VHH binders against o26223. Designs and how they scored, part 7

Target 1, 191 residues: o26223
Amino acid sequence: MKLLWTSQHIKVTVHIDGKVSKMDVLEAIKTRRSIRKYQDREVPEELIDKILDAAMCGPSAVDERPWHFIVVRNREMLEKIPEVHPYGAMVKDAPVAIIVCCDSSLEKIPGFWVQDCSIASQNILLAAHSLGLGAVWTGVYPLEDRVEGIRRLFSIPEHVIPFSVIPLGYPAENPGTRDLFDPDRIHLEKW

## First folded at step 1 (VHH)

Design l20 (framework vhh_lunsekimig_d3)
Fold by ESMFold2-Fast, scan of step 1:
Structure l20 (fold): chain B 191 residues (1-191), chain A 118 residues (1-118)
Amino acid sequence: as target 1 above (191 residues)
Amino acid sequence: EVQLVESGGGVVQPGGSLRLSCAASGSIFSVYDLYWYRQAAGIERELIASITSGGITNYVDSVKGRFTISRDNSENTMYLQMNSLRAEDTGLYYCATLWFGELPYDYWGQGTLVTVSS
């Protein structure tokens, strides 16, 4: 059997600061790349607010929405992240980072908070990209040393679990796009 | 944080066999996709074999039927069984992994040297 596959473009309009930003949703997904080099340029609070609004719009198991966010702009604090996160070296060079956390007291169904926080993290990456920013997901959970390091550094209470650290800024690199479609991973009707 | 350590390299005659091991420190080895790369003098690192967290394997054409990649999640170890070795298989063999599937690789080992000579 053959599989015929064609890409479709869906044009989405987003209002930003009274201006219209247009980005096809498929293009946004396909062109988003991890960005680890940032311009020496501040990110306006308004853009962070729009990104966090998008993060909170993700689907959540039994609508538990257990996510909390820490916005870090303090240079001294950003410079300490690489001490507790070995792959977070770029965070010290970012103008801002968002720490995605799970408040376990909001959990309604055991274990699904990981998926909830993953969705929130991905929405942050896509929203940043759509606004002309670059970002990267640096993993915290489930690595216990990173979880405890980040918890200690940001005074995160015991019932809250740091999930990811996402530095972001105006991109100073363009890695290009990837061709990742693999039809051998698609099975019709059964495996 | 997560450290990969290769072992099992050595000198072997053409037609011989070697088994390489990649031992990982860290508690979540089972969720990683794992890769073996080979680097010969003067050429870029070439991906020769991969195994997903679910156990799906892939090989470059030059080693298909001769090399077998496997993993033991209980021991936090990945293996490369190399049979019918050729002079062209000589090189430094690297273990690598991606977490969350985006390049560059999250973790690289130090490499283990394989020399196939008559």
Scores: ipSAE 0.000, ipTM 0.141, lowest interface PAE 15.4, mean pLDDT 82

Design l21 (framework vhh_lunsekimig_d3)
Fold by ESMFold2-Fast, scan of step 1:
Structure l21 (fold): chain B 191 residues (1-191), chain A 119 residues (1-119)
Amino acid sequence: as target 1 above (191 residues)
Amino acid sequence: EVQLVESGGGVVQPGGSLRLSCAASGSIFSVYDLYWYRQAAGIERELIASITSGGITNYVDSVKGRFTISRDNSENTMYLQMNSLRAEDTGLYYCARGIYLPWGSFDYWGQGTLVTVSS
C-alpha cells in the first residue's frame, strides 16, 4: 500500500492551525457559502487529508465508492484550468484545487456515480468550511468540452470522468448567511 | 419491460458502409443519453459513440469522422451511420441507455448486431 501514491501526509496530525474552530454540523451546513477569493497562504497537507477522508465517507449507490481525487497545488497547472473551464477563473488564485473524478471500472449500478460524486463534492465543501477554509464547486460534468479539457490537462484516462473542480484556501471574503427555508416546498402525507 | 433491439449489421468489404439502428420499446428515449458499444473477440466492450438527450455527440478517436450517431425521439430509435469501414471495426455492436455516465457500464438490453468487415 505504502509503495503507491500519496503526495499528502499519510499520517494526519491532530495539532492544526489554532485559528481553526470546530462547529456544529447543522451550523456548518447552514453557514457554508461559495468562496471565490483566497488569501495568498498555503493550506497544510494535514487539512487536505482530513477533507479527503470526509469526502470518502459519503454514501454511494450499492457501496460502489467510484470516486478518485486529484490534488493540484502546482501554480502553472492551476493557471491553465480557466482555459478549459470558463467559469473557473477563481481557480488560478487558489493555493490548491481538488478534482473529483469517477472511475467507471468501480461502478456497480449504471448512472448513480453522478449522485456519488455529488455527495463527495458536497462533503469536500462542508469539511473545508468546518476547518476554516473556503471552497466552491465548479461544474465539469456533464459539459463535454469541460470534461475533455480537464481530462487532457491532467492526463486522466478514458475510463475516468472528471466531475467537479473545487478550488479551496483560506477565505479572503465573508459573504453573509442565507435563510433558505421555504415551507411551501413541504407537503404533509400527500401532494 | 424495457427492451433495446439492435439491427443493421452484416458483412461488408473494407471501405463499405452500414447503418445500425437501435429501437426501444417500454421506454421513451428522449430523456436518456444513448450509447453505441463495440465488443471484439477477446476484448472488453468499449464505448465508440454517444449522444446526449440534448443532442451533443462524442466519438472514440478511431471512428471520428467515419461514424455518425443520431437519434429520432419521435420514432424512439437511435442510429449509427458507419462509413469507410475497416477490418478493425469488426465486432458485436450494442446500444445502451443512461442518463449520467458517458463512459462505463450500462444496461445492455439487446443481443447486439454483428458487423464483419472482411476480404
Scores: ipSAE 0.000, ipTM 0.087, lowest interface PAE 19.4, mean pLDDT 81

Design l22 (framework vhh_lunsekimig_d3)
Fold by ESMFold2-Fast, scan of step 1:
Structure l22 (fold): chain B 191 residues (1-191), chain A 118 residues (1-118)
Amino acid sequence: as target 1 above (191 residues)
Amino acid sequence: EVQLVESGGGVVQPGGSLRLSCAASGSIFSVYDLYWYRQAAGIERELIASITSGGITNYVDSVKGRFTISRDNSENTMYLQMNSLRAEDTGLYYCAKFLYGSPLIDYWGQGTLVTVSS
């Protein structure tokens, strides 16, 4: 992917709910919603590259960075995901999906890859939102049937664990806002 | 800046015991997750034991039940108690520290040599 870039700068316009917008980090965090309906529009490779760059910028335990990513644009492959993932029906309607994987050979500290891949997944969701796209995290790990189904479907080696499937595209829905701040969950100095 | 210094290595017979120490200087010890790595001749450095700031321990299968990791935050020291030593445990033992979220926080000590004679 990076070898396909030219010396030219890419011009990208971000559209949020039909309008060009720039979000600061707090706005992106507070307004991100799970998007399960997508426009029939291609997502440019340049936006996918930016999203994956953001995913790899997440912190990881002992800097192990165990993540690998599969980018799926093939319609036939996207249509097969719901067969092995019961809550992945929306994936067939997305123009692209990213599968977040852990390469267990890169793991330095046992068990922390789950946190590492969760951080990468969240960065994908936030980066997509900031670029005017919608996405949703569909869980794979730790559900054994989903892990094995996705592994077989995408020829994933035994030492690699599929963690999440994240379909993304230009949103065809606009979920309402949520007021999630709960001061009763904040304890000062002690429990 | 944290400086880590390993000690306690030596030559022992199979079935013997050693206690390794990793002493920290230069910053607050209690907030770090701490690790013991081993490097044997011709083999890449391997994590063998870890202890989190909260005291949760993990071991590689080959040492589980034989080695015990512990920490003393008041003395800024981590220990590795090694029992029932085998020839395969021979190697240079390193300690390392980590704070989650920073690649630059991963520091290594100088190493201490453990030799288990045949």
Scores: ipSAE 0.000, ipTM 0.165, lowest interface PAE 14.7, mean pLDDT 82

Design l23 (framework vhh_lunsekimig_d3)
Fold by ESMFold2-Fast, scan of step 1:
Structure l23 (fold): chain B 191 residues (1-191), chain A 119 residues (1-119)
Amino acid sequence: as target 1 above (191 residues)
Amino acid sequence: EVQLVESGGGVVQPGGSLRLSCAASGSIFSVYDLYWYRQAAGIERELIASITSGGITNYVDSVKGRFTISRDNSENTMYLQMNSLRAEDTGLYYCAAYLGIFSPAYDYWGQGTLVTVSS
């Protein structure tokens, strides 16, 4: 009959620019914010590798893991993204972007690839935040004009579906955290 | 870490019943999705029944209406009630625990318990 929350949490130690910081998993989840302003500063390849490793560790429907990733650092290519994604203006100002894609040939259960790629996208956002970076998920799928535009821009095959574009960099803004806990959305035993 | 131990197998005649148990020790049992697999002679191991951490059950067509999966988180035990047993139900029955319906991450297997349906 009781809903109980534990105060115990898991701590994670990360290395950022040669310095060690600690952010537990709950802190990372609760303090992550969409970041759309970036410093004019390169993101080391090692941090991108860590982020992509985290992205691939997400669960997927029947372990289909349909995700592929395109890492975009080329300034001219980043500057073209807003032409095919109207709300992606911030991407041109980011030092790097990751495009999350679904390879439909890896799909084992119809339709769940959307959830799989959503999980991968969220893991990118959380991992970036835990490493001192900022990122934002800009939606591509299911908006067909954006899917087609991104596909043409990055020479993506027809059986591969671009799902999200995630610019990231060192944050140049610091939005506060939100208190989003709403007990009215929690039902015990029945609706 | 979770260690799983199956029990309750044995010899039964066609139409009979058996209840298998899968006892767990180690980490928090209640967060795992739990599964019964069957390995018949000359056939690959197949999933026959599952129960999620939330209590949602699923069965393969060949056992629907005959087998019932259940769990008791206070006892750290999962059960498979097998009714109307058939010769084709003969095999080693394994329990498995996975964290999350979408990934076999944190997967654990028992050693199996033998069920023989014969006259």
Scores: ipSAE 0.000, ipTM 0.101, lowest interface PAE 17.7, mean pLDDT 82

Design l24 (framework vhh_lunsekimig_d3)
Fold by ESMFold2-Fast, scan of step 1:
Structure l24 (fold): chain B 191 residues (1-191), chain A 119 residues (1-119)
Amino acid sequence: as target 1 above (191 residues)
Amino acid sequence: EVQLVESGGGVVQPGGSLRLSCAASGSIFSVYDLYWYRQAAGIERELIASITSGGITNYVDSVKGRFTISRDNSENTMYLQMNSLRAEDTGLYYCARSLFGYPTLMDVWGQGTLVTVSS
C-alpha cells in the first residue's frame, strides 16, 4: 500500500487551551535555537497562519515585499526534500515546512530580494519560537542545484526563486541558550 | 562591453528545421536567465522560450513540443532548436538576458535574426 499525504490541502481544526507563550522580543531573539528534532504532533493551521502573518511584516527594500510562501504538509513531498537538499535531512521528520520564495517580478531594487527573504525567514523562526514551536533555516539560494531541485519538486515558476526551506514542529530537543556577545566585534567611531 | 549576437536565421519550407544561436561576449554567462523573443510583422514582440541559470525551460504554448531551448555555459551560447516550422513562426527572433529571473529587467538584447517560413 502506498500512503499518499496531500497535507497542504488538509484542513485541521484543533482546540488549544488558549494560552500562548508571553515571550518578549529580546528573550525570543536570545533563546531561539535551531531545532531539528520534532514531536510526532501536527501543527495547527492557525499557528502557521500567525507565523506567515509575522513573516510578511518584515521590512523590505522600497516596500517591494517580494516574498511568497509554500506550506508543505504532505509527507511524500517532505520526504523528497533531502534528495535535493543535502543538509535538509530533518525536513522528512517535520510535520510541516515553509518554503520562502521571491517573486522576482515584484522586485523594485535589484538584489535586495535576498535581504527581504532573509528577514522573512528570520521572522518565521522568531514567530515559531514565540509560539512554542521549533524550526531551522535550511539554505537554498544561492546554491544553484538546490534552487533548481526545489523548483522542480514544487512546480515553482521560473520567475520565482526558492530562497529557504524551514521545517518546523513542536520541539523534541531543548538545546541550551548561548551568550554570544563579543565586544571585540564592536568598533567605536572607526575600525 | 556586453553583446548578444543571434545567428542561424534563414528561409525554410513548412515542416523544416532551424537552429538559432545566441552568443554572448564580454560577460559572465552562467548566472543569467536567457530568453528568446519573436516579433512578427505588425505584431508586438512576444516571449517564446526561456532558460534559467539552472537550466529550467519554459515555452509559449504555440511552440511547446516543437522548439527546444538549451544553453552551453562553457561556450557562452544559448540555442533554440526549431522543428516542424509553420508559417506563423515567421518573424525576427531576439535573444535577451536578465539576472535572477527578472524578465522585466532585460539588461542586454540582441539585434535579431530573421526566420522566414514559406513554401
Scores: ipSAE 0.000, ipTM 0.086, lowest interface PAE 19.0, mean pLDDT 81

Design l25 (framework vhh_lunsekimig_d3)
Fold by ESMFold2-Fast, scan of step 1:
Structure l25 (fold): chain B 191 residues (1-191), chain A 118 residues (1-118)
Amino acid sequence: as target 1 above (191 residues)
Amino acid sequence: EVQLVESGGGVVQPGGSLRLSCAASGSIFSVYDLYWYRQAAGIERELIASITSGGITNYVDSVKGRFTISRDNSENTMYLQMNSLRAEDTGLYYCATPFLYSGIYDHWGQGTLVTVSS
């Protein structure tokens, strides 16, 4: 018997004691890198579930949570993404991609959906990294040709805006980490 | 395919103990957040205990101090140790994990029946 797939959302409430992090989160943030080369291995659905859970846990302006996600595993569809996204060549080689979308009908405050979907996209990258996967954020919005190309390819309605395409998989490259701290960008009390 | 199989239920007297098991197959068990639900006749399923992939546990007030949830990632098994059982603990016990990728439901096993005789 096959599992049924529908658009209904599952909600579970869990209360956790307020424990302080051992800096595991900070390490994940500092060591995450964009990964554009993937092993020829499938990503289990269970890992995608964890990543999407993390994506939806981000803060959102007035709690509007306008994000929707399309999970793409179909090889033919992945191979068509580079045709409408010039910098998405790596997507055809990934086992899976997540398209982050904004449902404008859920927007409560104009313009903040961009920040909301950026937060969701970053959480996908961090969650993937924490699970031993690699991913990269490829930009769609605000480039009109990419927005329309992705919308057409995935039958996205007019009131929904594709924001980013994030291919992911087991990494086939190790770019190392970067030291990006720049004290000249920190101003105390005033500019 | 992910399969969850519950076991360990039975008939027990008030004040007794039972240990439930939830075995997983076809999955990466260690990355799951895992839950125990209880369903009594005519009542919707309620979450009674949880354990995250990182080992953080939580319990509903009615079982706190009496039930202990644990996991063994090397055996792909989650446990619920139930002590000081009461008549109100009677029900079908299900293990589950949220699968948001499916967007529809948690993966459910067949359940294991616990009856506390009064």
Scores: ipSAE 0.000, ipTM 0.205, lowest interface PAE 15.1, mean pLDDT 81

Design l26 (framework vhh_lunsekimig_d3)
Fold by ESMFold2-Fast, scan of step 1:
Structure l26 (fold): chain B 191 residues (1-191), chain A 118 residues (1-118)
Amino acid sequence: as target 1 above (191 residues)
Amino acid sequence: EVQLVESGGGVVQPGGSLRLSCAASGSIFSVYDLYWYRQAAGIERELIASITSGGITNYVDSVKGRFTISRDNSENTMYLQMNSLRAEDTGLYYCARIGLYPFTGDYWGQGTLVTVSS
């Protein structure tokens, strides 16, 4: 059997100007930026698989895991997304996009699917960044026109709710890092 | 997209040697475990050798000591050195990269024919 001979070990690395370096978790969280400009390069299928594996590792309310994912590589379909998502113009220039969806039939607690899909979306962004890719979260839910536009475009059934569209690719911009720590938002013992 | 291309097959006499190459394109070669399969007439395709990303090798008993699998990550190429060839080694040899995740899938080369004549 094929799997009896594999190590199952997968190494995650970031490629920087022909160099390879490993990014730790805190560095990945602090240096991830929204990336909206992409190189004209295909993203290997293997990297998308790793990103989706990471997306599904997030916690969910009562372990309901309501997420489903649509992977879009078709140029014609990517070019139609800005028609139903006014702030998604960058999607047409990306080599691939992931649509994060909620299957409402899997929901065990009303409303918590929003948090579940938010966690999955953030894991996609962090995983992409750790693999040397750039990505951005474009909001779909709770804007009714965008939800229905994406639903019609991708033939999504009524019991499934499109939550976010995340284009990704090799970055063609470097916005730099931000220092966002604000101690005034931390309260000890009580408000 | 990922492609695997084999070369080095041919006709050889019993006791002879051949070196097969598998050139990979389109993916991060160094991360994946790689495999050589053989398909002989009347026999299901069988795994004969593997090499992990870290260089650990495994062989089926019938080829141990005669075949050596190796990889060169800088050239994205895997090799199979076949020594002391026997008539039973005749077959189509496929290199493969087996998917680690559901959407990666299994990638196969086109196959290269090895014929060991009597």
Scores: ipSAE 0.000, ipTM 0.128, lowest interface PAE 17.7, mean pLDDT 83

Design l27 (framework vhh_lunsekimig_d3)
Fold by ESMFold2-Fast, scan of step 1:
Structure l27 (fold): chain B 191 residues (1-191), chain A 119 residues (1-119)
Amino acid sequence: as target 1 above (191 residues)
Amino acid sequence: EVQLVESGGGVVQPGGSLRLSCAASGFTFSRYTLYWYRQAAGIERELIASISSGGSTNYVDSVKGRFTISRDNSENTMYLQMNSLRAEDTGLYYCARVHIETYSGYDYWGQGTLVTVSS
């Protein structure tokens, strides 16, 4: 096996153990896509730990950090998610899913937990992508039927609100990147 | 958690054959691509062969037609059948579960098994 040294200005073909791809922040943001098809491959616990570390590094209103996470690997439980989430069919085929929750007892300023949990969810998606995994954000809050369904399925307490379900795994599809830059949405000085 | 243990190395004459085994534990064996690497004295460790979870194989050009990688998911064991061995095949052979497609810090390696091809 021969690989190019991409971090240096000199291009050399070498035999490298464990050489993996790298992605800078802008590349990660621009190339992340929703992934709904997964390889039949286990996601190591170490990668989930890195993803959750990244999730908790997001900003939150007055530093309230209201998030809690449920990591679901149990096949029986993953297979029940589509029963309470109409657009969650792909979850049953994922090796793992993360449920992002808000513990309302940690809320310091009313209502901002939605933004806090959105930030945590996006960090999960970006971290997964940077580690070579694919993921998709499936919405739970504010759809009452989904909130209640997920709450019952995972025995979530009354004061905790399930926000999103994010299945993830090694991607089995490769959607192209999107060119979404629209200068008509940028206004200088005034509307 | 994850363990990989190689066996089957030894001394063999040129033109001979050896079969290496890699016994795996601590993960769902059938779901992973697994690799054989080798390292000769004074030479960088190199990827020799791979086998995907679905059974697809890949080899470096120097061993194509001589080496055959296989797996037995029921026994959690991967094999490397080495035929028509040459002096340049001498080295430590490692079983590996590595994520060469992803940025990670959790590559797993066995201790290695020594193959010596000499008369």
Scores: ipSAE 0.000, ipTM 0.099, lowest interface PAE 19.5, mean pLDDT 83

Design l28 (framework vhh_lunsekimig_d3)
Fold by ESMFold2-Fast, scan of step 1:
Structure l28 (fold): chain B 191 residues (1-191), chain A 119 residues (1-119)
Amino acid sequence: as target 1 above (191 residues)
Amino acid sequence: EVQLVESGGGVVQPGGSLRLSCAASGFTFSRYTLYWYRQAAGIERELIASISSGGSTNYVDSVKGRFTISRDNSENTMYLQMNSLRAEDTGLYYCATIYVEHTGSFDYWGQGTLVTVSS
């Protein structure tokens, strides 16, 4: 789509066909940073759908894919998250948050859902970054008080476990890239 | 297979009304933002209206108050109610959506339906 748009939502749907518009995969991985300050600007539904599509494309143990997602845009609900998550103060200032959940009824092999939901969470962070958004993973599981608080706040069923809360939006901060490569952590053939 | 099929175009007099329909198949309709575009002779295709999955609507200034976009998720159909039609509303009207795939997004368009406002 190379047409003049009438709103911010519509403007962000323009793409350069046949080319990565912003960064390649390695650049995205290396330059992603946790973002906790957001512009007062709504995130289009199409971008959320792209992010959730990426989340669901992660590998999962025995292909169980136990993840469910709650998309929270309601300001009053976002403002209540810090009440049950002590380190989630930034969530109230985000235009949207995604709650990553495990539906335990979909679990085929005990315990691997934690890895599955971690992969989904990371994919959300990378996809958001690649689309010009910023996000941060705030931990819920395995802290039982946070799990219970989030469950109660969002009417999550007993068989579903909230794993992470990921606020996202257009960045209002620009942290620099980190150089984290440490060859001393690479061992050839054995420890 | 994502498909969009427009209907309801025709010839009307200035000041008349017309209702366009866009029937969708091959995707989870209720989850996607849907668009109406207009292509007039000698002019680039322009976005005239949109409706989000949550029901939020946007219109280009020239049609505000005259056109109403709506959706029926149970029927997988989007509508454009056009009132107080003007000669400048003449054109091909296209239904569109951006379908999110595994590794990217793709624009899907209908074939277009012709609206002619004649005096």
Scores: ipSAE 0.000, ipTM 0.136, lowest interface PAE 17.6, mean pLDDT 83

Design l29 (framework vhh_lunsekimig_d3)
Fold by ESMFold2-Fast, scan of step 1:
Structure l29 (fold): chain B 191 residues (1-191), chain A 118 residues (1-118)
Amino acid sequence: as target 1 above (191 residues)
Amino acid sequence: EVQLVESGGGVVQPGGSLRLSCAASGFTFSRYTLYWYRQAAGIERELIASISSGGSTNYVDSVKGRFTISRDNSENTMYLQMNSLRAEDTGLYYCAARVIHYESGDYWGQGTLVTVSS
């Protein structure tokens, strides 16, 4: 099923009652896992719209918001990504991928676009998880060969830098959550 | 100071060959993706070939099988071997290197002229 963004009453949720996601922010952060196996199911356009809306809501240095996004659904294009991204093998099996890019013409403070695009990438992962989807961040920047390959594959202009490739879909794996809290990394008042 | 200097251009008959060189100085050559661009009179500069720091190569369709890009990191030099030259290959050939976004941007050479005519 494909949902178009035309109605304010459309709800995107995996809950039985159809309400907005019951996963609170802390639960989403703590239970999100990298998902690399996807069901052979299309992701509705409305869910992609919600994910991209969340991506653009991140904080940005002096509100420069330099991010642009390429949404890739074409199977032949998805199949070419592993040729230029060695750790992107799972992308060819995903129904959709989002390429997070920086438009350097929007940058106001040198270098902070990396943090801006990292925040956008993480928001994509969290939003996808909260909507019942799985995703994984595959790194592009700062690896020159990957930046070059992705730029050419998607006709990305010279002033725009591909930052990450995030395949997403309905998960076909269910990894358990990790207990990562380490009090030895917390220092009170000083080192 | 970063410099890229092209050489090897000239006049050649159709079907002939030329080897272009791009000598680089002032940066760590082996870290950079390197490019050959072509500028024909009155048209936009076109990317024709690239070679990454890892040795991956790409070519525009019109030169595949005829041109070969290579690099010699010990000599800080990039090459373009041009075979089976055609009249449409005529133009100024530019060497370029890309840096990470928030550094100086692209480094460009002055260009070397290739003319394919009878």
Scores: ipSAE 0.000, ipTM 0.094, lowest interface PAE 18.3, mean pLDDT 82

Design l3 (framework vhh_lunsekimig_d3)
Fold by ESMFold2-Fast, scan of step 1:
Structure l3 (fold): chain B 191 residues (1-191), chain A 119 residues (1-119)
Amino acid sequence: as target 1 above (191 residues)
Amino acid sequence: EVQLVESGGGVVQPGGSLRLSCAASGFTFSSYALYWYRQAAGIERELIASITSGGSTNYVDSVKGRFTISRDNSENTMYLQMNSLRAEDTGLYYCAKRGYSYGRYFDYWGQGTLVTVSS
């Protein structure tokens, strides 16, 4: 049996230790894994720029695009994140982290900023993977203690809501591929 | 913390030569492009030479054929060899590395090293 919809091949340029490789978009989506162990190596600023450019290309409710990003490279600041985010221990060992935030003053439809920032977060993960990096989404919103802890650490104003903390770096682990396709979750024409 | 330290400036006669050095620390030197800027009195700082992580070089037209940028990744040092110096080459020479803060690039600068071309 074959899928009823067609796909288009899109080449993605990947930079790995100054070398270039390519993968299609479906492969990038299917092979991206959460990476929590990183090599002791810097991530070039140019790669962070590409990742943030991709993050801002997500669809947004009524084109509100409420996302803002904090790029954290300071080791002292990275080491403080696990103190306010109990499941963010791996952030301390990452060379860089991106904090995805919502500027509530840009919100046009109440509540849709969560979807907007989720899409931005996923684009960061996919872009990182396509560039030979590993990353993981650590949840901040809607957990009030984590929101306020992160806000305090990074001097985030009250009208801005930290949504996720995404450490990234060159991967020091390979968790391998998994097969998640479940046809029982697909309903044709009706439930 | 990114740190850049220039050296090698001085007073030289027209037609003379100088070699500038930029010692870098606080980042993985081999992974980044590096830049030499010049600031003459009353003129804004201008990019005069660049070198990529892969060793590709670029120069502003006024210094092409006279200046040579190079890097030594084992010593974390970038150089600018300046030959056939002219009075117009007088100025403060800055080593720079691009930094990134949300949504924009900025430059990390060294303190500068003064080059004076006079008779």
Scores: ipSAE 0.000, ipTM 0.107, lowest interface PAE 17.9, mean pLDDT 84

